# Ledger of designs, part 5: VH-VL binders against Vacuolar protein-sorting-associated protein 25 (vps25)

Target 1, 194 residues: Vacuolar protein-sorting-associated protein 25 (vps25), of Dictyostelium discoideum (Social amoeba) (q55gd9)
Amino acid sequence: MSNQVFQFPPYYHKEPFFTIQPILNTRKKQFQMWQDLILQYCRYYKIYELDINESIKSNSVLFNNEKINRKLSREALKSIIDDIIENGFAEWVDKEKEKEKEKDKDNNNNNRVLIMWRKPDEWASLIYKWVADCGLLNTVLTVWEIQNGDDSKKQEFHQLNTTILMKSLKVLEKQSKCQTFSQDENVGVKFFSI

## First folded at step 16 (VH-VL)

Design u5 (from u1 with light chain W96Y)
Fold by OpenDDE, look of step 16:
Structure u5 (fold): chain C 194 residues (1-194), chain A 124 residues (1-124), chain B 107 residues (1-107)
Amino acid sequence: as target 1 above (194 residues)
Amino acid sequence: QVQLQESGPGLVKPSETLSLTCTVSGGSISWYYWTWIRQPPGKGLEWIGYIYYKGETEYNPSLKSRATISVDTSKNQFSLKLSSVTAADTAVYYCAREEIYKNPHGWSDAFDIWGQGTLVTVSS
Amino acid sequence: AIQMTQSPSSLSASVGDRVTITCRASQGIRNYLGWYQQKPGKAPKLLIYAASSLQSGVPSRFAGRGSGTDFTLTISSLQPEDFATYYCLQDYNYPYTFGQGTKVEIK
């Protein structure tokens, strides 16, 4: 991974940014800013899953600014994540985890959330365009080739999370632009010219 | 040092669309909320609306049906369009940057950087 | 929309005078109020945020007070460069709204 360091936005250095704002309109703005920051950070480092508990325990730089001695509480982070989920940019990795979340205050239980800085339909469009541009329509590709192939290295969806990729392919299937099938220990995809 | 500059036609005909652009220099448009404010000659200030650099907007309800704010991050610019203008829309139009300040109850929003303003006259 | 009422609309003062401007909100806005100074032909300038916090670079002769519905801007000793129009702004709720302004002119 590139030794490049993510540059945080100016508001990351503002103390009140780390405290849930009591005024609704300000809170809305705050949550929009956090969503943007989280998505951009995850995009930069190609992070597709976050563990809320681990992020808090490890004092993740994303949620803990040591320079100004401010950090998000677990409850605050949870609220922000819930908002991101509502906006369609995240989902719980395990649906059962949402039910357990109420019980797990301090337990090492994984509160894992899938982060999607692009929605599945957007990824689908990018993937299909790439396939078309490469002249690979009406051919068969594996999910692995899409994720890890040399031809996709310059694409944003390179090394895309499997769950997100499968969701994206499902979107294309609904559009009759591809068909997925099992192939050995992998999934094959045939893209169609329409 | 970040600077803002408004640009656009100084004269617009009634029923036409007013179009202005704010150019940000000395810094990136990214990570900020950007605002349009206007001031009719000899009168007070009116908040028009804001845009986040990612495209989210909020408008004054009095202008919501006619106002459109957009952003072009590649050009480091954001713009205002006001449709169906009348003489009442004659004003100096300012663009400004919104900044976050701490307060005892949370944070306050304030406009810390302003453009010089540009006069737009609506006349036949 | 929250209405902001400033008083007076205008006042005449001399250099060295103490000047007080008031702003009243139509509803409680806690401390979400800013003060701006505008000189003729110029853009407004931020003086005070959060009702009482002085913006960097602003002289200490400027002071803001108040919370809830009633706010004041005070210039302890008026200087020649302080002759201008002053505006309060609430940032408690959308739409943001300004007071009608107070013109401070030379006596």
Scores: ipSAE 0.886, ipTM 0.956, lowest interface PAE 0.5, mean pLDDT 95
Fold by ESMFold2, look of step 17:
Structure u5 (fold): chain C 194 residues (1-194), chain A 124 residues (1-124), chain B 107 residues (1-107)
Amino acid sequence: as target 1 above (194 residues)
Amino acid sequence: QVQLQESGPGLVKPSETLSLTCTVSGGSISWYYWTWIRQPPGKGLEWIGYIYYKGETEYNPSLKSRATISVDTSKNQFSLKLSSVTAADTAVYYCAREEIYKNPHGWSDAFDIWGQGTLVTVSS
Amino acid sequence: AIQMTQSPSSLSASVGDRVTITCRASQGIRNYLGWYQQKPGKAPKLLIYAASSLQSGVPSRFAGRGSGTDFTLTISSLQPEDFATYYCLQDYNYPYTFGQGTKVEIK
């Protein structure tokens, strides 16, 4: 079991899968298939961020099938990622830094991508259920305890990306299901019963 | 070796709903697009629509208001429902697997595996 | 929808004959065309994809040609098992559409 690797779908071994399709019918299927593959691969390895340039440079097996000598071009990968973002399953990282870098014309600020195989509202539901199931309602937890504590070790959100976790807590806060307390570098959260 | 088998009632009354199931054996339904195609007796083939195993669908516009394709991955099956049937819906119904083929311009779809087909007669 | 027109609708031929079936699209479809063989009471079988590429296990006497709007399927030396109905299919745009079929009968 410790030797298990992600099992790639049959279409990963089809040469045309790696070239952006010229007609819309097949391109829509291609982009759906790439989205499905990327999200499942990232979930399998718990990858919350992709670096487009590094993925291409390192010949990441997700985008480079050596058996058939085919890989996505940088432009193709960028187009696929843009579609995943439009569908709400990814977003560009460091939006505030992108605003600062927009004055630097040679800076490629569309390179690191946050991958959300579960959206923040879905993560929020998982976290709230866990808090309720463990009898932790009306107690104060730290963000670190949710993310890294012994009590969360079996949960999918264990070691969840901090940006996604904070987005998920904001969903709950808007629903009056928790209150966050930001004091310096520590973030505490209290969860409420409905 | 992947095989497809259609099942469902062979006789359906007018105005009722035709319901068919395609069972995939010898392989998984996952990661593929799956298609329904029909053929009225003595006539040609008509593409009905497809479903991706995760639920994305596309339908022939001529049938879109009456047709629903669904998938149940736990049973390795996908299904067709066609509502408000008339005698014009009498046909042999086939399920098929779509596969990717290399084309000089890119990617072609073709139906590499078909079920045996099942005749559905719409009659009172 | 893209209309696919086959000709002839039917033909009679003898074993060993060379036969040619034509398929015409109502608009350009590049090479997005497949050919299928159907025997009575059976499901269609894929012969040719991408206009000219032979499916695995299909005899080399079958050949597809054409691009754009005009396509042909040729059987170079007709065999007894080749008496069937042949359909072209365009996979260029939805809805995918078949030609009306060409029945190849024994003379």
Scores: ipSAE 0.819, ipTM 0.922, lowest interface PAE 0.7, mean pLDDT 91

## First folded at step 18 (VH-VL)

Design w1 (from u3 with heavy chain H105Y)
Fold by OpenDDE, fold request of step 21:
Structure w1 (fold): chain C 194 residues (1-194), chain A 124 residues (1-124), chain B 107 residues (1-107)
Amino acid sequence: as target 1 above (194 residues)
Amino acid sequence: QVQLQESGPGLVKPSETLSLTCTVSGGSISWYYWTWIRQPPGKGLEWIGYIYYRGETEYNPSLKSRATISVDTSKNQFSLKLSSVTAADTAVYYCAREEIYKNPYGWSDAFDIWGQGTLVTVSS
Amino acid sequence: AIQMTQSPSSLSASVGDRVTITCRASQGIRNYLGWYQQKPGKAPKLLIYAASSLQSGVPSRFAGRGSGTDFTLTISSLQPEDFATYYCLQDYNYPWTFGQGTKVEIK
């Protein structure tokens, strides 16, 4: 997470930005802008999951601008999220995975969405490049080491969501660039030099 | 204050590609929609298309097959390429910033900042 | 595409005159219309947005009215600096389209 405060875009301070636009083309732009804002915000703070209900309930600064007294309705936010999902930058979180999250206040909430400001193939490329640059090809790494290791601390994928990471590794597997396997209570990954 | 400046060759041969760049100064290209507009000599204005700083584009159908707008955030620039030009493409080309304004139905889009424009002549 | 038709194409007026320019859309565009002023050799300048809202810094003698298909730009008392070409622009649907322009000339 950045120690600085996210700088919101100028349109975040425009009142109409928080009301679904009635004109189709304007709505398209609006949704593009919201997608960008949400993805950039999540990227900045390394937020990989959003809860729609919680975001509304907590008056998240992302969706509630107190300075102009505007906020997204739940319905509006859901509509925007649906669009982001359609565009491939988000997906609904599996209910079973939600139950395993101890930090969540409401494990029964079905309104959680996985946010991906990068697609799995993009993450895959970054991870593979890093492994190559570090001279770790043909070695075995754990998923934990990729996520939490000191060597990856400066990488954008540091502390990457496990679901996203696994999706990314699957991309690499399809490219014959790595192989995943079970190692004790963790997942091992062997990266191959090609 | 934010300023826009068009740059590129003022003369292009028929069938070649017109290439222009708009440089944004005094502010970041980020978070805005940027537009190209042209005006043939002595004629009216024609909207060419826009690009969001993230790369999303929309084009005038009349030019869609020939026009390409791109953005380079690292240089704080966005560009226009128009292929297979003819004399009909002779015009002053403007780049402009799109701004959102409140209206009773939602918001209106308008161009609040313009470049000075650059004349591009298509001639053999 | 939505066609915007301005009238008249040109007009002659004197300083102090009331000038009215009309813009008609081929389809209903609600209030998604802007007005721009262009002087020779210069880029257009935004005057009015949302059919009737005055852009910051624009003199109050400029007024926009209308909704649906018929719109008007009025200059209540023409000033020397107002001699220019005016364009309406619809931002209702892509492609955005301009009127053909109205040249306001000195009588």
Scores: ipSAE 0.884, ipTM 0.958, lowest interface PAE 0.5, mean pLDDT 95
Fold by ESMFold2, fold request of step 21:
Structure w1 (fold): chain C 194 residues (1-194), chain A 124 residues (1-124), chain B 107 residues (1-107)
Amino acid sequence: as target 1 above (194 residues)
Amino acid sequence: QVQLQESGPGLVKPSETLSLTCTVSGGSISWYYWTWIRQPPGKGLEWIGYIYYRGETEYNPSLKSRATISVDTSKNQFSLKLSSVTAADTAVYYCAREEIYKNPYGWSDAFDIWGQGTLVTVSS
Amino acid sequence: AIQMTQSPSSLSASVGDRVTITCRASQGIRNYLGWYQQKPGKAPKLLIYAASSLQSGVPSRFAGRGSGTDFTLTISSLQPEDFATYYCLQDYNYPWTFGQGTKVEIK
């Protein structure tokens, strides 16, 4: 237990990696390296949401290398996250800010970002293949069974973030490969052949 | 100790495709940028382009329409294809690893590890 | 593309001499310049990065200087194993470009 930790890449130990590079061609490489690191770190620890303010405040090891005394500035981290979002591997949790503000009385921190090391299209394909392989086409499953059931225990989408799971089912529904339906709090889904 | 080894046909006919593979041994291809460089006999070095191990590429504009660099992480290899070759493409082809070095302005890139090189001759 | 011009194209010198090779860029590249040594039949080898920083394992007789457009590689007390061709490379902007080379011949 606890003897398996994420292995950081060699460039995590290079001091200049933590300062936004002034040359655009070098910055493109830097941002690709940070995207790769962030996505693989989050995949390793099953982190689906990243809180920028908390990461900075707590000196998260993802962005703060204590051994070389280097960390990303807030501005650098935000720029890197914006690039990851532009590439489709992340999105702001609060992208519907105006609507959420009208419904939320508390002063919540809205610097959370959803991390999608697999895009909803890829998750959709994994789920559909599993349903087909298990002989469950043309039957009804609950979303809970897909996410938390014993039959999905060995699948990467087991305990997948609910927002990402619903996005993935919407991809399949648009392709006429499933249809979701709900009664009260339960959501069912029927997967179709063809 | 990381080593790079180029492999592929040494003779290619004009108008055909030159295809080379670089095998990485003694270390992982992951997390690095990998580059192809060529040197015509008796002449200087020309940068062809790079690939990040996850697939992002950049090419010399002079070769962009004909060159394709690819990577296969499961085999620890990356490759170069150069289409529609002529005698001008006769060269020793090197693969190389890029590494990050400290620089007052940020970082410099340099090639810390090179393959031995392989001569490709284009003739009928 | 940024043109890199080396001078001289070749030189002959005696063992123990101080040798200086220059490299000029067609535009400012700050200090984004490396120097490589290539012996006959072998791949180039990194000597200097960031214009003036010595690569690990490279003899201290090699020194780089310069910034902007003008750069030099100096070999103090030339040794027989320093017979080689030397190339500068700019890593400022794509395409990365090498100088045409300087061949150093002993005797």
Scores: ipSAE 0.799, ipTM 0.908, lowest interface PAE 0.8, mean pLDDT 90
Fold by ESMFold2, fold request of step 21:
Structure w1 (fold): chain C 194 residues (1-194), chain A 124 residues (1-124), chain B 107 residues (1-107)
Amino acid sequence: as target 1 above (194 residues)
Amino acid sequence: QVQLQESGPGLVKPSETLSLTCTVSGGSISWYYWTWIRQPPGKGLEWIGYIYYRGETEYNPSLKSRATISVDTSKNQFSLKLSSVTAADTAVYYCAREEIYKNPYGWSDAFDIWGQGTLVTVSS
Amino acid sequence: AIQMTQSPSSLSASVGDRVTITCRASQGIRNYLGWYQQKPGKAPKLLIYAASSLQSGVPSRFAGRGSGTDFTLTISSLQPEDFATYYCLQDYNYPWTFGQGTKVEIK
């Protein structure tokens, strides 16, 4: 039964945790704690993207502790996300090929962020091992089959975010463990023995 | 009821490495900053440094070249190694937990839980 | 590093006396200062955080004051269990530093 909820750390219940700290040494700790919380929360729920505007609008429990009536301001959340990006655990989606449509009234500088709670090289290792274990080396798979196919249904990378999956395949490609290519409006992948 | 307990050799020879472990019981090491503090006999307290349970550290510059703090979350422990010790390193060594307190300017840190302390003597 | 200077180094007092201990920082630390009590053979115990805020379970006879560079700990009516050494600690900047301590002895 999958009715468990994420167990928040004790510091999530400390009021000052929700305001950007003025002392730089304290802010360093605060930002490390927020990064750790955000990454672990997203890992727990398999969340690969956060929408800042929607998180604020919906009073997401990640950033809003109703028990103590405290939440991150939009400015605080953006500052924390910028730090996570600087540390290499997130990136703005605006740097991807799919960009926000300009018709929305809630336009902000940078709003959607990719969260990499598991690194692409770790995903790469899991995918390659699965391909090898299934006897699929030197054959062609589609990216869709890896991500959504029946044969991957039990794997941790099943339904993995497409951007992270492609980053993971690029890691393998640089190691000469696979080659990607276009195939009939799909992306195909051939995995090699080393 | 969280408790901290220091353990390790009570006698260390000069030039060798002092090695101590702090075991956390009655609670988890996760999500906290953990600190080593020492007190030479009859003297005051000296902050050595901290570790976040994920591994990030900060050290007193006076000890930074010789001190290493590490954490093992699977054992619910964190440790101190101090290399090239001399008689000046003879002290009671405490481990402590940092906690966040409200401050008009933001947050203050303080040590809410301490181990009982362990004496380490550096002698030939 | 920020130097914390306590005075006096020791004092003698009787039960019921008002006792004041001073801590001076070598630079401004706003109110990022704690006070700790240590009895012989025991670990320190937190009394005051943020210069003036009383830790839970600490008797109200303990009071902290000050900001910037000058801080005091006052015990309004000294009790037998208050004979100990008291330390201030700044948590403003690394390395965190303690004062050298003030020993409060029975007169």
Scores: ipSAE 0.803, ipTM 0.917, lowest interface PAE 0.8, mean pLDDT 90
Fold by OpenDDE, fold request of step 21:
Structure w1 (fold): chain C 194 residues (1-194), chain A 124 residues (1-124), chain B 107 residues (1-107)
Amino acid sequence: as target 1 above (194 residues)
Amino acid sequence: QVQLQESGPGLVKPSETLSLTCTVSGGSISWYYWTWIRQPPGKGLEWIGYIYYRGETEYNPSLKSRATISVDTSKNQFSLKLSSVTAADTAVYYCAREEIYKNPYGWSDAFDIWGQGTLVTVSS
Amino acid sequence: AIQMTQSPSSLSASVGDRVTITCRASQGIRNYLGWYQQKPGKAPKLLIYAASSLQSGVPSRFAGRGSGTDFTLTISSLQPEDFATYYCLQDYNYPWTFGQGTKVEIK
């Protein structure tokens, strides 16, 4: 998909879409639309983390439409992200990770967000199904193999963010469908047939 | 050119569930809000509710307890179910597409595309 | 719910006449009002959005005015094809509500 261009929705080309709507019900729709757009965009390009400041500074096409000369303000974007978080499709990235990347001047503020176009339980289901379909139940896989293995290349969860993957595996653990354990510098996962 | 077409039974018995489908042609159902509106014979228009193609809905409080709007993106259609119908539910039912328009205060929503409507009569 | 009251309920006019329809909201809705035209046996057609913006393809003889609670639709010179029922619609708050309609009939 890397060579294809994401097709933006029609409302992306509407000027008011980039201004927080003053009417509550309209704003609700607006935020739903932004959530959908952001999630679909991230899904398309396999983007799992967004940096709000960087997105604004770099004039990300997701938040800046040059054709209509409209862009989201940082405050607006943050508000939208907060809503996405409330809806369970995003999480703030830990401050420690923000410090490591030193990309933002305001390292003390929440700026990086983990984007989850699928919730961990959904990922969990996909992963488990794949394992089952491959006849790998009751075997041990590494997190790396799930993410980067040749067998998973055709799966949506291929190269899935580690944080999200681990969350998904925890869901499966709670369902007694797998057990994670430390294995060298990686994490092993034993999937169970139930 | 995007077109909408309502389909479903034209006759429903009292207490049963009215079921209609709106089929979108000439374009994708994706990225839009879709609405159901009805009009009793010789009367005005009543907004029933909307659905975003992702599934989010809003209903008229007057019908919320009985109305269910759903979407099937694979079929490029959305549907209306209205339970426990009475004679008062006899109406022409329209499906429509919502469009965003520039407004000095923000944006305005309006229905730019309509189906032709389908008459549903509630009768024994 | 916001109530929309149109006046008159019906009117008779001749071709060439200036026709004015009013719509009153039970509360302030700024300019979040649309006007629709409906002919017998047909679906409504969008004429005006945002109280005063003309929908693409709609003749310039149609004009919307107003803000707050009082709105007007004016047809500057009534044409034969303009005999229809007109509805206002507020999109300010849910549930969206229509006026009861104004039937424009031939005199």
Scores: ipSAE 0.885, ipTM 0.958, lowest interface PAE 0.5, mean pLDDT 95

Design w1 (from u3 with heavy chain H105Y)
Fold by OpenDDE, fold request of step 21:
Structure w1 (fold): chain C 194 residues (1-194), chain A 124 residues (1-124), chain B 107 residues (1-107)
Amino acid sequence: as target 1 above (194 residues)
Amino acid sequence: QVQLQESGPGLVKPSETLSLTCTVSGGSISWYYWTWIRQPPGKGLEWIGYIYYRGETEYNPSLKSRATISVDTSKNQFSLKLSSVTAADTAVYYCAREEIYKNPYGWSDAFDIWGQGTLVTVSS
Amino acid sequence: AIQMTQSPSSLSASVGDRVTITCRASQGIRNYLGWYQQKPGKAPKLLIYAASSLQSGVPSRFAGRGSGTDFTLTISSLQPEDFATYYCLQDYNYPWTFGQGTKVEIK
């Protein structure tokens, strides 16, 4: 997937798709479509975070269609993102946490959003299933092993964003399917057989 | 080109559930809104509801309590179930694709592709 | 629901005639109106979208006009293949609603 080009939907080539629709009825569809497009795009390229300002400044192909000379305004994008957040498929990245990421030093004013094309419970299910399938129940894994281990390379959650992964593990904890604990400089996870 | 074809039983007994499937051929069901519309014999058209290929739905309030539209992307199909049918549900049922058109105010939705329709008769 | 009222319910005309069908919405729908043609035993066919935009492949003798609550479909010169039932459809708000239809019959 990484070497292929994302195929945009037909409506991506429609001019009015890039203008917030004034009628609520139509806007609802528009926002559904944008949500779907954004999530599918992010899923395809394994993008877990979006910077609104950067996306606009860089003329991201996701929000700028040069072929039809249309682009989404920052305000429009923000509105769409807000809707996606409301629907539970995104959340604002905490600025304090961003400062810890050496690479994101120029984060202006809460413009970064965590994108989740799968909800934490869905990720949780995938991870647990994988652990079970691998016969790793009642063993201890590290978060790093889940993200970067050779055994997880073929899994969709390979290289999953740490924030999302931790959220997913919390879901499993609530289900008594795992327990997280501090292990040296990493987080250990013991998965339980139910 | 994309084609739609309705399929299902042509006869349904009262109080039973009407089940129809629309098969999309010549193109993917992905990225579109798909709609069901019906027409009683000799009467006008009634919009039933739509489904986005991702599963989001909207229904006519007149049928919302009885209508269920679903989608199977793996089969390139979407379906209609109408429960507790009566003689009033006798109609030709059409599936259609919604398309977005440029509008001075934004965009307009319209049905650019239709199935040929299938008659469903509710009778004991 | 928005009610769409077409007039007339039926009309008789001859080939070459100018035919006008009206559709009135119970409330303002701007230009969110489409026109469809349906022949017996066939599915409806999109003619006009956005009140006045001609669908690709539709003859230019078809014209849609109007905004707000009052809309018209005009066939400038009726052709033999135009004898059919015509429906307006509002796509302004859900539920989408059709007019009751206008049957254009041969005189």
Scores: ipSAE 0.886, ipTM 0.958, lowest interface PAE 0.5, mean pLDDT 95
Fold by ESMFold2, fold request of step 21:
Structure w1 (fold): chain C 194 residues (1-194), chain A 124 residues (1-124), chain B 107 residues (1-107)
Amino acid sequence: as target 1 above (194 residues)
Amino acid sequence: QVQLQESGPGLVKPSETLSLTCTVSGGSISWYYWTWIRQPPGKGLEWIGYIYYRGETEYNPSLKSRATISVDTSKNQFSLKLSSVTAADTAVYYCAREEIYKNPYGWSDAFDIWGQGTLVTVSS
Amino acid sequence: AIQMTQSPSSLSASVGDRVTITCRASQGIRNYLGWYQQKPGKAPKLLIYAASSLQSGVPSRFAGRGSGTDFTLTISSLQPEDFATYYCLQDYNYPWTFGQGTKVEIK
């Protein structure tokens, strides 16, 4: 295992980065910078899910810079996450409550966020390419074999979060490139030639 | 220690495309916003636009229809193309790095590092 | 776009003089204003950010003041190396815009 740690960008050490900016054009840059930081940090450590309350409570280094004594407020983090969701790189674990825009949205207690530094369609393309390149079309694989098997050990989707993997297979299924099915209590998948 | 250097043709014919590259040395292009600024001879400075190292851009509306800024992180470079040039586009072109500064209302942006500038003349 | 108007367009002063350059924005920009110095044949150099904050390595004889629409740059004791053109820049809204410049000549 590597002893290397994530190298934070220079702007992580700028005090104003941790306070929501009042000027809209500056705030757009701030939110782009936070999105970039969050996605790259999560990709580095293979973090597929963030718990907002736990991140704040534990003073997660992603949102709390002890060197300069600055941290995101819960409100600020929530606003940044909402923007990442709007851009398609994250989603609430409970999607049904995300559709309404009203003042009571905050009372929904949204807290757990799925982080998708690659979107499901991008993962889908990588998986399908691997299946085709390895001569596995028209054979049955389990979801576990794709995610954890020896044949996928060198692939970027090895140990991919199961929720994201299923979303990615659903993309392929809608494209008629695979079909999922129950196999005992496991999920099997067959990939098709096109 | 970070240095910026503009490069490209110094003479461009009318109606053609002006093409410039800014090379970043002594540091990384990553995590910053990068800007092109120009100055016609004997005149003031005009902000052209910026690019975030991930590719997001913003342009001066006066140039938006003709300007394209791009970035190549593998070469540590960003570039400007300005199409359909006329004599009015004759200027010294600068590349610059944006940096965040503390402001009582939040943050200010300023250009902390500039290239030395390159004169581009549009002449037939 | 926010127009930045500098005054005067040029001035002449002696070493040791106090000089003041003004910059007016066409709308309120709070304190989102920088000052840059440009010597002949050289790129501009940042002097002041956030209207009044001195950039590292800039002599204390330079001072910025103002907020809203009216800003000043003052050089309290003009030195020979201060011969240059000075520009204000607003970083409040896009497009970012410079003032037209103020040329300071010593003699």
Scores: ipSAE 0.812, ipTM 0.918, lowest interface PAE 0.8, mean pLDDT 91

